# Ledger of designs, part 2: VH-VL binders against Laminin subunit alpha (LanA)

Target 1, 191 residues: Laminin subunit alpha (LanA), of Drosophila melanogaster (Fruit fly) (q00174r1585to1775)
Amino acid sequence: SLLKHVSITTPEFHEESIKFDMWPVPADEILLNETTLKADFTLREVNDERPAYFGVLDYLLNQNNHISAYGGDLAYTLHFTSGFDGKYIVAPDVILFSEHNALVHTSYEQPSRNEPFTNRVNIVESNFQTISGKPVSRADFMMVLRDLKVIFIRANYWEQTLVTHLSDVYLTLADEDADGTGEYQFLAVER

## First folded at step 25 (VH-VL; from e3 with heavy chain S31D, light chain N92K)

Design d1
Fold by OpenDDE, fold request of step 27:
Structure d1 (fold): chain C 191 residues (1-191), chain A 124 residues (1-124), chain B 106 residues (1-106)
Amino acid sequence: as target 1 above (191 residues)
Amino acid sequence: QVQLVQSGAEVKKPGASVKVSCKASGYTFTDYYMHWVRQAPGQGLEWMGIINPYGGSKSRAKKFQGRVTMTRDTSTSTVYMELSSLRSEDTAVYYCARDRTPDYFSYSYYFDYWGQGTMVTVSS
Amino acid sequence: AIQLTQSPSSLSASVGDRVTITCRASQGISSALVWYQQKPGKAPKLLIYDASSLESGVPSRFSGSGSGTDFTLTISSLQPEDFATYYCQQYKHYPTFGPGTKVDIK
């Protein structure tokens, strides 16, 4: 079972490191089905408005070699149930957590309160930074992928979020997500 | 040997709060999640909540949301559970119970060691 | 929440008897079930985990079986010290307990 590999956590960002505060939620409460994860914020302390993240790597990739993820796209959809008076929470959208370090990604496009949020992150060094905001070399990025332990996907963007569903999480390799749709034009041959 | 020693019996009025302590010994305190379970007189067992090894994140049963606060003091290896807005229905023996799994990144949600229990009586 | 039921609610048996207690879950919980023994005035004691695994230090006369929704605790030969209430508990989701089965010794 891959259920044991799904998790929810709250990161504490330090200058050069991240400490993860693990949510003690049963795996089956997180993974509702094969396609949907759930974060229920109502079980937390009312005053806790820190960001939370889904840990999904093993569930998503089910592979020991993560180097093949390079150049691929991480795609996912988030659905939020929230009180709409909450302030925006500043945090990365995706965290690549390796055995030795962590890289963070902030997407240009951010979610809106009244619609599902679909995100796509290209797994390349230019889309990621260190915790301190420094650029990442390709070499260092590949090392992170090599030693990758968990991919974290942000679960809340606003205070007073009640429930978040994460769905349609998948990683595609380069050009694998191409629609492949094309128009076939019939050319008549005149004799 | 693993031991969980809880604080003594409490008698409270409705609307008051009670704070029960659970002192752990005989094992690495920060390796295990801790749970709270209560049992009304002559009744079954009811899970209340869980706190992670470092006292950060918690999960609470919906029934107790807004009323239960769990904390940990690593320096004294003690876990605390505070229940507020007490009602007569809160009269019960309250147990701390150690999660079976000695891992920060994993938990079992069943319990291998229990405190001796703390009787909390709520009466007007 | 997953509901657990137990049967019987109580029973009386003699020393040496074979005792069987059943626990039923409202939905499938695989093998995520434990059994506890609780004596009067004492905290519960873990007997069985993962439906059929015997906890260390527990006498071999205790055994658990089952998967999915139906589980059984068996005491092969009841001893005087086995006077207690027995609870099943599931941990596939947030914990819920069975109502208990009281075992009285004749």
Scores: ipSAE 0.858, ipTM 0.936, lowest interface PAE 0.5, mean pLDDT 92
Fold by OpenDDE, last read:
Structure d1 (fold): chain C 191 residues (1-191), chain A 124 residues (1-124), chain B 106 residues (1-106)
Amino acid sequence: as target 1 above (191 residues)
Amino acid sequence: QVQLVQSGAEVKKPGASVKVSCKASGYTFTDYYMHWVRQAPGQGLEWMGIINPYGGSKSRAKKFQGRVTMTRDTSTSTVYMELSSLRSEDTAVYYCARDRTPDYFSYSYYFDYWGQGTMVTVSS
Amino acid sequence: AIQLTQSPSSLSASVGDRVTITCRASQGISSALVWYQQKPGKAPKLLIYDASSLESGVPSRFSGSGSGTDFTLTISSLQPEDFATYYCQQYKHYPTFGPGTKVDIK
């Protein structure tokens, strides 16, 4: 499954579930370099104004036990190279997707037009909710981490976005964060 | 058995639009991405675009930006390709071709099954 | 875009001959290369994928080799039904095709 690697997807939000429309973009077109992903909206039809997300996991965690991510921080930088015209798109900033559940996070701080956006999301239940907006217990949150398939990072915030770059994606682990050694960095892999 | 059946030949004037259909059968329509590839008479093959029949996400070659529209109807297992602002250079056989990889979360960008082709002639 | 070239553009051969066609890429594409066979008035047919994997139902006389930038399609013993045009195609990036190699009857 390409979900274990880098991807671009458009989610369909339902009442209690999320379905994903995966963009048919070759991996080498998504991977700009070793640390940067690219979403090119110009290759889509202009009338497609749905939200899109970068999908990542293996490049961040490289662990079978994703529970260790609890208490850590997901950090990333978005650069919108063009296309800031249009309406704001309402959607979560980060989605934790497992085979059984999906949790969404909306950051208080939102991107500004024509400026790089750096975000940091603490991987704890209080920062996430269900698709329907319900709070998540620690137990349920840990289950999602255990069965984590993909971390989705939002790629567009406004209609008519043309190109977005995602860079400096890191996941710091709480247990190793004290000494600064608990960071996982996105690395490009040739397919 | 997998079958891709395309619509019939078209003759168009320059500046007009043409819409070609591709009906799929013999497999789960939404599990495979669909491509469009054309071939001018006596020439090679040229990739035009790809569509995800599940959600409708699509990519297209830059050359056809602004001129190609790909759509799908899941109820009829049919993919459509519309090419606008036709030019004489657009005279070609147009093929739909199924992506080799068998689920909506993967694609290979090479093609295992092809339609029979649709000849589109653009002439004044 | 990645450009593919093929050599030769055309060749004449007899039944039973060993035929080799070369495909070269303008940059490295690992093993992301396929070969198609196309007969007049017909759609292309997939023969080889991942540079060297034989598609199901394709005769074993067809084989592919190569990696990086240089690839070859080999027909060990040409059969009457093998007279056609052969195309290579890369899928490391958005698809591009070679110009084709026509195999004619000698």
Scores: ipSAE 0.828, ipTM 0.901, lowest interface PAE 0.6, mean pLDDT 91
Fold by ESMFold2, fold request of step 27:
Order: C-alpha cells, then sequence, then structure tokens
Structure d1 (fold): chain C 191 residues (1-191), chain A 124 residues (1-124), chain B 106 residues (1-106)
C-alpha cells in the first residue's frame, strides 16, 4: 500500500462544506524523496498566512475503503523554519476528507521551530470532530473511513513559515485474519 | 459555451507595467485553473504562470518570478496578469488559457480554451 | 527545465500527403505531451493530449505516438485547412513548448 500522489492545499471552510485551494506545484517539487515532502512558503504571496496542508492519497490501491484503519495510528514527523515574530495560526492539525464529509483533529502537542516533531493520532472517533466542532459518532466516523479520499496534514503553524518538511508518514491498519493478530500496512510517500 | 475574452492591445514604454484582463464565461470559473502564455512576434510560445481562481494560489515560471503578478476577481469571473519593468523583448501576444482539468484537486498543465490574445508592444 | 526540440523546423507538402513531425524532450516525460495547431493571428488549438489521445472534435487524420523522450504527430492525409504551425508541449513539470514546425502548402 504505497502512496504516490501528493499535494499542498489551503482550505476554505464553509458552514457544511470545505473546498481546497490546491497549490499548482508539481508533485516532484513537493516530494523530496520516498519519505519526505516539502512545502515551500517562500513562493507564497506576501501576507498570505492561511493554513496549508499536505495531502496524501492512497493512490496505489485506488480504494476509498479504509475501515481497517480504525483503532490504528496515523504517524508523521514535521520540521519547519519560520520568522521569529509571526503569530500562531489556529487550525486543525489533521483532516480526514471523504466525498461528502470532513473530520478534523487537533493535537495537544504542537511542533516547535527547527526541531523534528513526531506525532501519532489514534484513528478513533473520540479524537475527531466535524468541521463545525461537533462530536462524531462511531457510525459516522466509520462512514468517513469507508469513503476516505485524502488525509490532510497541517504544513504551517506560525506566520512567516519558510519551509516545512513532512516525513515518515504511516497509517497503521488492522488485519482481520483468522489467527487473531492484525497485519499492519503503512502509507508511504513514493515517487 | 466557454469563452475567454481578453482586454485590448497595449502600447507601453520601457520600465512601465501592463495589466491584461481575461474574463471567463460559460463554465464555473473557480473549478478550472487559469494560465498565462505569451508569444513574441514570429516566435514560439512561453508559459508564464498558473493561478487557481478559487483561492488565488499561484506558480510562476522562474524567468518571471520577480516581475509577474497574477490576481483574480471571482465576482466578475476575471483573471489578471501584470508584468512590470517592461523591456522591448516583452513585446508579445499574451494569452490566458484554461487548464483542461475541471477539478480543484488537480491541474493538468495543458490547455483546452484560449483567449483571443492581447498584443503588448514595448517601444521607446 | 525540460527542453523540447522539434523536427523539421518547416516543411512544404501537398494536399493528400502524409506528414510526420517529431518532438524530443531533454529528459523522460513518460506520455505527458500535447500537440497544438496554430494558424496565423489565432490562438493555438489543442489536437492531441497524453501523447496519443485525440481531443474531441479533432479529425481522425491526426494521430500522436511516443513515450519517454521521442514523440511524433502524424497527419495521414493533409487537407487544405491543416497548413499551420504545430507545437509540442510537455506537462510533466511546468509547461515548456517546442519551437514549432511550420507546415506550408506546396
Amino acid sequence: as target 1 above (191 residues)
Amino acid sequence: QVQLVQSGAEVKKPGASVKVSCKASGYTFTDYYMHWVRQAPGQGLEWMGIINPYGGSKSRAKKFQGRVTMTRDTSTSTVYMELSSLRSEDTAVYYCARDRTPDYFSYSYYFDYWGQGTMVTVSS
Amino acid sequence: AIQLTQSPSSLSASVGDRVTITCRASQGISSALVWYQQKPGKAPKLLIYDASSLESGVPSRFSGSGSGTDFTLTISSLQPEDFATYYCQQYKHYPTFGPGTKVDIK
């Protein structure tokens, strides 16, 4: 299960929907190597401080059904540089995007400038909310996993962010085989 | 039907700026990326940049990165390209061109509809 | 940047002739190549995308082939309306265009 399609987007939230301003940057300028993505904010318009997200797709399987990820972890590592006097940008850290719905997660721990930050997000409904901040039932959460299009991972946390690297993106999946153990699969960024 | 209608011809002096408009109709303006491409008289085509009309995200050819500004106005379905510090070699027909892919998650970097072109002449 | 060359730079042909135009990329671009037709004073018109796929409304006498670095546009039986300049363009990365091939009536 390798992930070969990547993007950088800026969300625009509406009352019941979300639409993305995808950066028209070719994938080979985002993908530094098999495991590391780059978002280069120095090419952004002056004073555009909107949050931006890495998009990762399960391109190789071309399957939207990811219910086996329930109870597993999304893991990733961030490293970024920024100017020193920019304000914090309030935004969700992870967005699960399906055809008809989007669910958001905000982690308690947040990255600091110039040091690697590894995060793990347990893929359960209690860690996510609707875009309006409402709780998510397990049934609704499983519907999103069933029709999952993209996982968005936040790329900027502070104004004046210069460059952000995202590396080692993994999604642990449960396997339902007969021996009672799960096989885990990893999402990876591929060229 | 899809139409891209550009502003009229311009004559400019070296050092000035020019702003070309491109008004779109016949489709959902924010669903398609827009490009700018120029062609000097008797010469080939040169890509200048791309804008997502939805949120304004852009990329520019390296040659123009300090001189080209692209904007849009969603209320009038219009994109703009401004080229500053004009020189004689900037004399060209400037085209807007619609990216073929109708998806805010994707762009193809090739074009199905083009504006009629705007001649910009730079002479002292 | 990915550079494209075209051959020949110009040619003269008669109605009914088979015409072949080549485009070469400086590095591999898989099938990410398009062909445009441009007549004097007009904007380019898309003919072929993905190296070989015919755009809707384009006559079947046009065809494209190739992959990697070498591509061709073929007009199987030249018609009076086909006298124009033809450009290739790659879209593997930021767009670049070939220098064009002018097809003139003999």
Scores: ipSAE 0.437, ipTM 0.756, lowest interface PAE 2.3, mean pLDDT 85
Fold by ESMFold2, last read:
Structure d1 (fold): chain C 191 residues (1-191), chain A 124 residues (1-124), chain B 106 residues (1-106)
Amino acid sequence: as target 1 above (191 residues)
Amino acid sequence: QVQLVQSGAEVKKPGASVKVSCKASGYTFTDYYMHWVRQAPGQGLEWMGIINPYGGSKSRAKKFQGRVTMTRDTSTSTVYMELSSLRSEDTAVYYCARDRTPDYFSYSYYFDYWGQGTMVTVSS
Amino acid sequence: AIQLTQSPSSLSASVGDRVTITCRASQGISSALVWYQQKPGKAPKLLIYDASSLESGVPSRFSGSGSGTDFTLTISSLQPEDFATYYCQQYKHYPTFGPGTKVDIK
């Protein structure tokens, strides 16, 4: 499909589940171009410092290969502007969301304001946890990959974030041989 | 069954603020986005903004940015709209309206249930 | 912004008449159009969504058609309770409304 559904949400974490406060912002205001999404935090009230996430629904019509992402990488680039004296916001960097479960990943490296930050997350159960922070079995992880509905990628890291861009989102497949790479981009959009 | 009951009519002076409430009943309050729409006497309808009652995320029509504040109270199933720096052209009936889509994770931008309306008069 | 126009602005008709109201969008909105009915002193009531789908509880004498930029609302046999103002609204993007068409009984 040429159309992708994108969103910006603010999660409400519960012990074993997530519910979402989805920003009522049309996709056209989120899609900046073919490879870049924008989250505009100036639209929030000044004291609203809750974490927010880009949500990406991938239309792989006639393909069912999310299981093949096991062992591959999720990669993306963030760039944001913010004020200078805000605190760090504690939240997961990536959420894999399916009807069965939601799994979270927290990266050690964190982006700095006004500097592109490229992150890579190896898609294996050891890099993810349940919502409550417990280990994930390989079987449960594979179930999430099989029925993956949305990947959420964190949009703000520091209080006073103004605008965040998410670009070049890739989910590589581990089925390629050494002379090539499977690559699967969520964010390329054509109308 | 589904009901949206708004606060009573208001008379205000230019430069003042007004806060209109909309109490929802007969459905799960946090499953539906809520909109505000106004109608000047003898005129058409004008969309003002939308709030997600679940977590308070919102968007406002550009015309009203800086003047409209929308909030909610989940314990009373109530949304609020406050319009500041009132002018005579703000004289209108203000409606809350429920977004048609029953999901905190989706919205449609059209409305199936409306409040009864709150007349706000801004004069001398 | 997507502007909507309606035609006619007002009309008078007799019970039993077929009434047709048009709505035109300034750009393509596919089928993302709704119709509301508003009686004096009352809030609008949703009649038609997705250009042609009847809302539950709406009489079958109401129908909608169109796509792209041109849409119609038809009342096949006007009843006394149908005198009202009718508004179209697009939802392809942030909502905008047509100026309304007032239907009076002769």
Scores: ipSAE 0.421, ipTM 0.763, lowest interface PAE 2.5, mean pLDDT 85

Design d1
Fold by ESMFold2, last read:
Structure d1 (fold): chain C 191 residues (1-191), chain A 124 residues (1-124), chain B 106 residues (1-106)
Amino acid sequence: as target 1 above (191 residues)
Amino acid sequence: QVQLVQSGAEVKKPGASVKVSCKASGYTFTDYYMHWVRQAPGQGLEWMGIINPYGGSKSRAKKFQGRVTMTRDTSTSTVYMELSSLRSEDTAVYYCARDRTPDYFSYSYYFDYWGQGTMVTVSS
Amino acid sequence: AIQLTQSPSSLSASVGDRVTITCRASQGISSALVWYQQKPGKAPKLLIYDASSLESGVPSRFSGSGSGTDFTLTISSLQPEDFATYYCQQYKHYPTFGPGTKVDIK
């Protein structure tokens, strides 16, 4: 299908699990264009400052096996607007979600208000932790990649976020670059 | 059996607010999204909004944005809809309706079970 | 913004008649259409989803068909309990409803 499987969710973190409050927003309210997703926080209650995430994984969802992504990079660009009086929201930046497990990543470099921010996360176990913050074995990491359902990318960083755009989401596969193509793009792009 | 039991009929003056409750039973309350739909006397149906009872995420029809507040109380398995700045054209039966999809991480936007309806009359 | 129309707005029929009600969408909605039955003073009841799938417990005399913009609900042999108003609703986007078709006894 040419459909994008995109969502916006608010997680609730528990000791060893995540439960999700998926925003009941149709995909065409999220897909701003072929390369950009939008999260509109003005649709939430004014006091709802919980972290929210873009959920992305394209039309290959029925495979769920993304083991070839090991050693590659997840890359994306964020741009958001917000008020200046809110506090920082402590939350992971990327969540790899499978049916039975979730792994989290927090990047050192963080986006600033009204400034495009490009992030690149190497897909290896040393860059991820369990929900409770413990190290991840390679075996457990590979299990998540084999049954990967969704990649969640954080949409808000400070309270009073208004609108966030996520663009140019890519998952590189450099270790499979035998024909010059070592990249898989989650969002459609005009050629 | 699944039941959605709504609060009783209300008579309100223009400019007032009304809060309708919908108590769910017979299923896991937080596994299904809940909608609000209204029907003016002798007229068709009009969707107002949707709430995820699990985490409270919601969407509202643009017509009601700014006037509709939806909340839930998971300890009583109850969803609430409050409509403010009432006008005579808001006279209608208000229904809660359960989203057909049995997964709190998904929704369908059509409804398998409905409350009995709450008549709200707005008159001078 | 997806508008639905229904035809006819009202009809009269006898027990045993075959009844056909149509619903038309202002744009393509694939098969994302449901049909409800509503009796006076009661909430709507789901009959058909995904344009043609019969909800559990609904009599087999009800059937739905169509795709894209044009849809039909058919009652193959009308029964006394079928006199009601029938609504279509799309769920391709935020829900919108057709204006209803009232089926009365002749």
Scores: ipSAE 0.443, ipTM 0.773, lowest interface PAE 2.5, mean pLDDT 85
Fold by OpenDDE, fold request of step 27:
Structure d1 (fold): chain C 191 residues (1-191), chain A 124 residues (1-124), chain B 106 residues (1-106)
Amino acid sequence: as target 1 above (191 residues)
Amino acid sequence: QVQLVQSGAEVKKPGASVKVSCKASGYTFTDYYMHWVRQAPGQGLEWMGIINPYGGSKSRAKKFQGRVTMTRDTSTSTVYMELSSLRSEDTAVYYCARDRTPDYFSYSYYFDYWGQGTMVTVSS
Amino acid sequence: AIQLTQSPSSLSASVGDRVTITCRASQGISSALVWYQQKPGKAPKLLIYDASSLESGVPSRFSGSGSGTDFTLTISSLQPEDFATYYCQQYKHYPTFGPGTKVDIK
């Protein structure tokens, strides 16, 4: 199995830190198949306004050194259940969580109700900021990559979400490689 | 050494609630998940649910019809399991059991240390 | 949920005997299986994890084998303290237990 360490969590955002409340769901319960993860919100309150995230680092990189991810693109697709009437949840789309830091990314493009959402995030410092909204230097960004523990991908955008599927998650070094073919391999390049 | 000490035996009427405690010591409480497992007299073992040190939990909601609530107090390193709307078939020894994995971001769903058990008897 | 069965449900043996207990899963669970020992009035004790890994402090006379759906616990030479009930448990998904195998004195 390519998926060894997947998780779901609800983060609590503080001014200078993030506290992650882990969903204690077995990995195989998160794995719908070899390429798709599932977040089941049925045990949550329907009006829960807290965001949830998939943790997918080991699946994406399967490397001890994550520095080579710099300059690559994180691509993924989210599918939501239909019939959402809840309000929008404000939160980052992607979180890079390292040993000592967390960086967040908010995409310009946001999902629409009842439509698949495909996102691509270039893994560079200009696309990320600290929890407090401060810019990140290249040096600091590289340190985060070096000490990267988990990449979190947002699982819900509205209240009353029931189920989310995360699929086609991969890193690519060029846009031409992100063609939706279901590639999960990572090609490291010298930077 | 690792110790899980549970609260004493309980006798309850049908429809009542019971809250069992499990105090952990001898290890870093925040590194391990805790599970609840019960065993009816002369029967096998049945997993009930899991809770992380910060409150996130998962239980067999369908099996127990949402009657199970797990909580924790990090200041006292204590985990609680409350079972409501008790039935005669809930008569069992209830165990807290520590998850094997010493990582908040990971869990094994098998158990290396167990409490001594708490007998809960439900009778009219 | 994954169902586990055990064979036999009970057995009688003598000190020094080789004892073999089987656990079967309703579907493939790779090596995500543990074995517990439980004595009357006591909590279960972890013996084997990952199907074949011996837990620290457990005597070497205990061993586990198998993968997929069929697993075996073996006690190479039964000792007086080994008379107990043994349970298998899978953790590939939400945990489920086998019904147990009681090992009695012949």
Scores: ipSAE 0.360, ipTM 0.789, lowest interface PAE 1.8, mean pLDDT 90
Fold by ESMFold2, last read:
Order: structure tokens, then sequence, then C-alpha cells
Structure d1 (fold): chain C 191 residues (1-191), chain A 124 residues (1-124), chain B 106 residues (1-106)
């Protein structure tokens, strides 16, 4: 049986760190099927528009050391529904969370309501920043990859989000060839 | 030594609201999820909801979703449960209960420490 | 919702007796079952978790067994302080409790 780590978490950003308010929701409420996660915002308190994130990590790579992901790509597909009156939510799209610190990425391209959106993020220091928005050295970036605990992918992009689906999450390795097995996705829940 | 101390018994009329407090001590308050469970006189136990005391994220049993509000105050290490639109069938002892898992990033949905209980009586 | 039943609903026993209480789930819950003891006017006390693991400070005369849908709590030699109501609870999903088994002195 395969180990599976999925969660939905609302971050609390501090000046030098990030802490998470993890939703106490069973995995069965998050996993729609083997490749798709769901975040259901209809059960949140009215006016709670804090950004929320899917937490995923592929156990195929050693969780203590993900240096092989450097230069590879994180890919995923989002689809969400929302009410009509909201504004977009400004927040990082991807967070690499480690024992030492957290690094954030914001993509220029952003999903629109009711439209499938596929994103691809190169895992290099130039695509990430510190929580305060500062550049990241390659050495510090590699330290985060070495001690990587969770990859967070943002779940809400517009106020009044109702439901968000995250599907087909993949992380490729820098040395992958045409027949390689270095690409991974989050593992299916064993039932 | 872990201790959960709840507010005192309350008598309410139908249609009112009640707010029960649960003050935690003897451990790091924000490291453990907190639950609310009730028990009508002579009856079994009924789970009402769970709150993450660190950031306030919560889930509620479907039966109570329109009527229960859970909050916390980290400065006093206290969790609150408010039940609105009270009915006579809400007469029960209300317990706070600490989730067994010692990690604010995880929860187990079973309980190692319970408050002493708060009797709420709803009568006309 | 996962429903739990318990059998018997009550029983009478003497000090020293072996007591067996069963809990049945409406669907498979693997080993995600706990047992609580509750005395009148008191909060429940955790006895057994993960179907068979004894909580610290609980006397060794208590034991649990089972998996899937059928679970058993056993008290090997009943003591005067064991007269109480016993509840099972599943945690495979949102918690639900069995209706309880009252153990009375005979």
Amino acid sequence: as target 1 above (191 residues)
Amino acid sequence: QVQLVQSGAEVKKPGASVKVSCKASGYTFTDYYMHWVRQAPGQGLEWMGIINPYGGSKSRAKKFQGRVTMTRDTSTSTVYMELSSLRSEDTAVYYCARDRTPDYFSYSYYFDYWGQGTMVTVSS
Amino acid sequence: AIQLTQSPSSLSASVGDRVTITCRASQGISSALVWYQQKPGKAPKLLIYDASSLESGVPSRFSGSGSGTDFTLTISSLQPEDFATYYCQQYKHYPTFGPGTKVDIK
C-alpha cells in the first residue's frame, strides 16, 4: 500500500516564517479520485477569504532530499468555480516548505473561473522568492530542496470560491530521459 | 498535567443561544485540535465539531452546521462553542475533548483528555 | 455516516467475571476504533485505541481485538471499579459512537 499525504491548509504569514492552519477535513473529503483533489470552500465561514493551499508530496522521491528536482518542472491543472462579485486574491501560487524556511512562487498566468488551467513551474531559484519577496541564492534553494517537507499549491484565486479541483500533479527530474521514471505525481489513496 | 476546565452549568429558554468555554492547561494549547461532544441525559455521545486552535480552521457535524460556532482565544488558551436557536432536545452535557494526536499538523478524531462537562438545560 | 451498534445493551456480572462487549460497524473501518469507559456523572475515559492498543495508565485486564466491522472489548477479571458504561467510537471518518453497554453489579 502506498503512503499518501494530502491536506488543505490556510497559511499565516509571519515576517520571517510561515505557519499553517490545516483544515481538519478527512482525506476522503479531499480526494475525488486517484488524480484529482477537491477543496470545498462552501463549508468555510462567510467572509473567510484567506488563501488556502493543497499540500502534496510525492513519496517516490526521498522526502529528506529532493535535490534531483532542481531544474525539473512542477506541473498541475486547476479548475475552480466562484460567486460573481469577488476580486482576485493576491497570494503565492506555489510554496516549497522545508525545515529551514519556505520559498514562494507566483506565476504571471493565473486561472480564470470555470476554465481549466495548466501551470508549469521550473524548479530553479530564479522562479522563487523568500516570503518577504527577496531573491533566493542557489545554495539556499538547494537547502530547501534537501529538507523539503511539503509542496503547497494554491486552491483559491478569486473571492467567493466555491470548489477547486487540482489534478495531474507531476514533478519531473532534471536528468530525466525519454524512457525515464523520474517523473512523479501524488500517490493515490489506498482504500 | 493536562487539564480542560469548562464553564459552569446554564439554563436557557428555547430560541436563545449558549456559549460554553473550555480552558486548557498543562500542554501547548496550539499543538492539539479540540473537539466538542455532547451527551443528552441517559443517552449516548454525539460529536459536534473540531477546531484547530492555532488558526481557527474547523469542521462541524452536518446536523449542527447552521447553529454551531466554534472559536478560540490563544492568549487565554480557551476554546468556545456557541449553539444558537436552542431547542429542548439540546438539553445535554457538553464536553470539550482534546484530539489524541500531539501535532497541530495532524489529527486523529479520538480523544485522550476531556473537560468535566457543562450541563445546558433548555426549558420553557 | 458510519453507524455503530453494541451488544449487549446491558449486562450484569460479578467481581472476577470475564466480560466481553462487542461493537459492529456498518462498513469496514480497518482498525480505526476506540473504546471509552464512562462512570455516572463523569467524562468518558479512553481505554483502547487502534482497536487493540492499551492507553497508558489503563489496567492490563482490559484488552481489545477485531478489525473490519467486528470488534470486542474484554475485561479479563472484573473489578469493583469497572462497573460503568462502555462506548465504542470509530475514527475512520467523522466520529460516531456506539449506543453503549452498561455493566452492572449482579
Scores: ipSAE 0.383, ipTM 0.740, lowest interface PAE 2.8, mean pLDDT 85
Fold by OpenDDE, last read:
Structure d1 (fold): chain C 191 residues (1-191), chain A 124 residues (1-124), chain B 106 residues (1-106)
Amino acid sequence: as target 1 above (191 residues)
Amino acid sequence: QVQLVQSGAEVKKPGASVKVSCKASGYTFTDYYMHWVRQAPGQGLEWMGIINPYGGSKSRAKKFQGRVTMTRDTSTSTVYMELSSLRSEDTAVYYCARDRTPDYFSYSYYFDYWGQGTMVTVSS
Amino acid sequence: AIQLTQSPSSLSASVGDRVTITCRASQGISSALVWYQQKPGKAPKLLIYDASSLESGVPSRFSGSGSGTDFTLTISSLQPEDFATYYCQQYKHYPTFGPGTKVDIK
């Protein structure tokens, strides 16, 4: 469960597509340790308004069984070092990227400037949208999982972010017994 | 066939700037990162920086005191390296070199194809 | 930065000789090492990647071995066209090169 393929990128959101401007830094620069990633924003302008994302996959999922992620929870913790004068950057919190599709998730709960932010994202279609904000069917969602290439986790929320650490990244899989078959039992009400 | 064709030799004075170009052909430009490596006369190889097709780059800013600027033109499949505030020690052959990995989301940081090199001479 | 050293700095050999060049890293780099061949006035040419994988088109007389900190490039039978300078390069971190080993004709 080691982070094998890690990256940092600045996405450009278009109407129906995302273009990723990769930060071409070695994985060794991104990996602080076996479970923590680091994004160093010192190479960017202090007032850069663009979001950045960590790219991860193999740490969370077996490439041969991405479908098993369905119904599970993606959890992670972010720690920011930033100034306080920067504006908030509007962008998704998580991006599921496949060869043919990109799905985005925006969490209701957002981080604050001076506190670690722990997020949990249930890996179901209802928590994701297309780039244009359209709902995603279960079938389409499963295809994205099947062909999943990268999970992008947001690395900055404000301008003037200096460093971000991403830690405690894991995927909790749905219970094996959750096959969608529920049996209803009627209990007699004793008066 | 993969080809990296660089601009011609340059002679500059100290304090000037030089901009070397590298035109790529024979492959999908957007699938590969490009690197710059220099070699002083009779010396070894020194990595300078990396750039992706969309402009994201990383250079040895500390080593070069921020004097290196890498740019690209995707429409012409050309990468540029500009070195400012030139010094005598910047005299070298400058190479563009393609990253080995044919994946935009991955890079190897070793090089399978090289340009022919551009000699930059800095002298008063 | 990860420093690489090479041994020897230069050697003289004859056609048909077995030649071995060593590259040592200042820290563990797993198998993230390549070997280049460079001839005078020419750009380097990739020979070996991942420490032991032969690049396409490279003669089989070239081989690489090693992991961690110690690596070797071997030319099983030196050919006339093999007289050149050889560089190792690591890519676990930002690229750094060895100082090179010049192989001259005896």
Scores: ipSAE 0.443, ipTM 0.808, lowest interface PAE 1.6, mean pLDDT 91

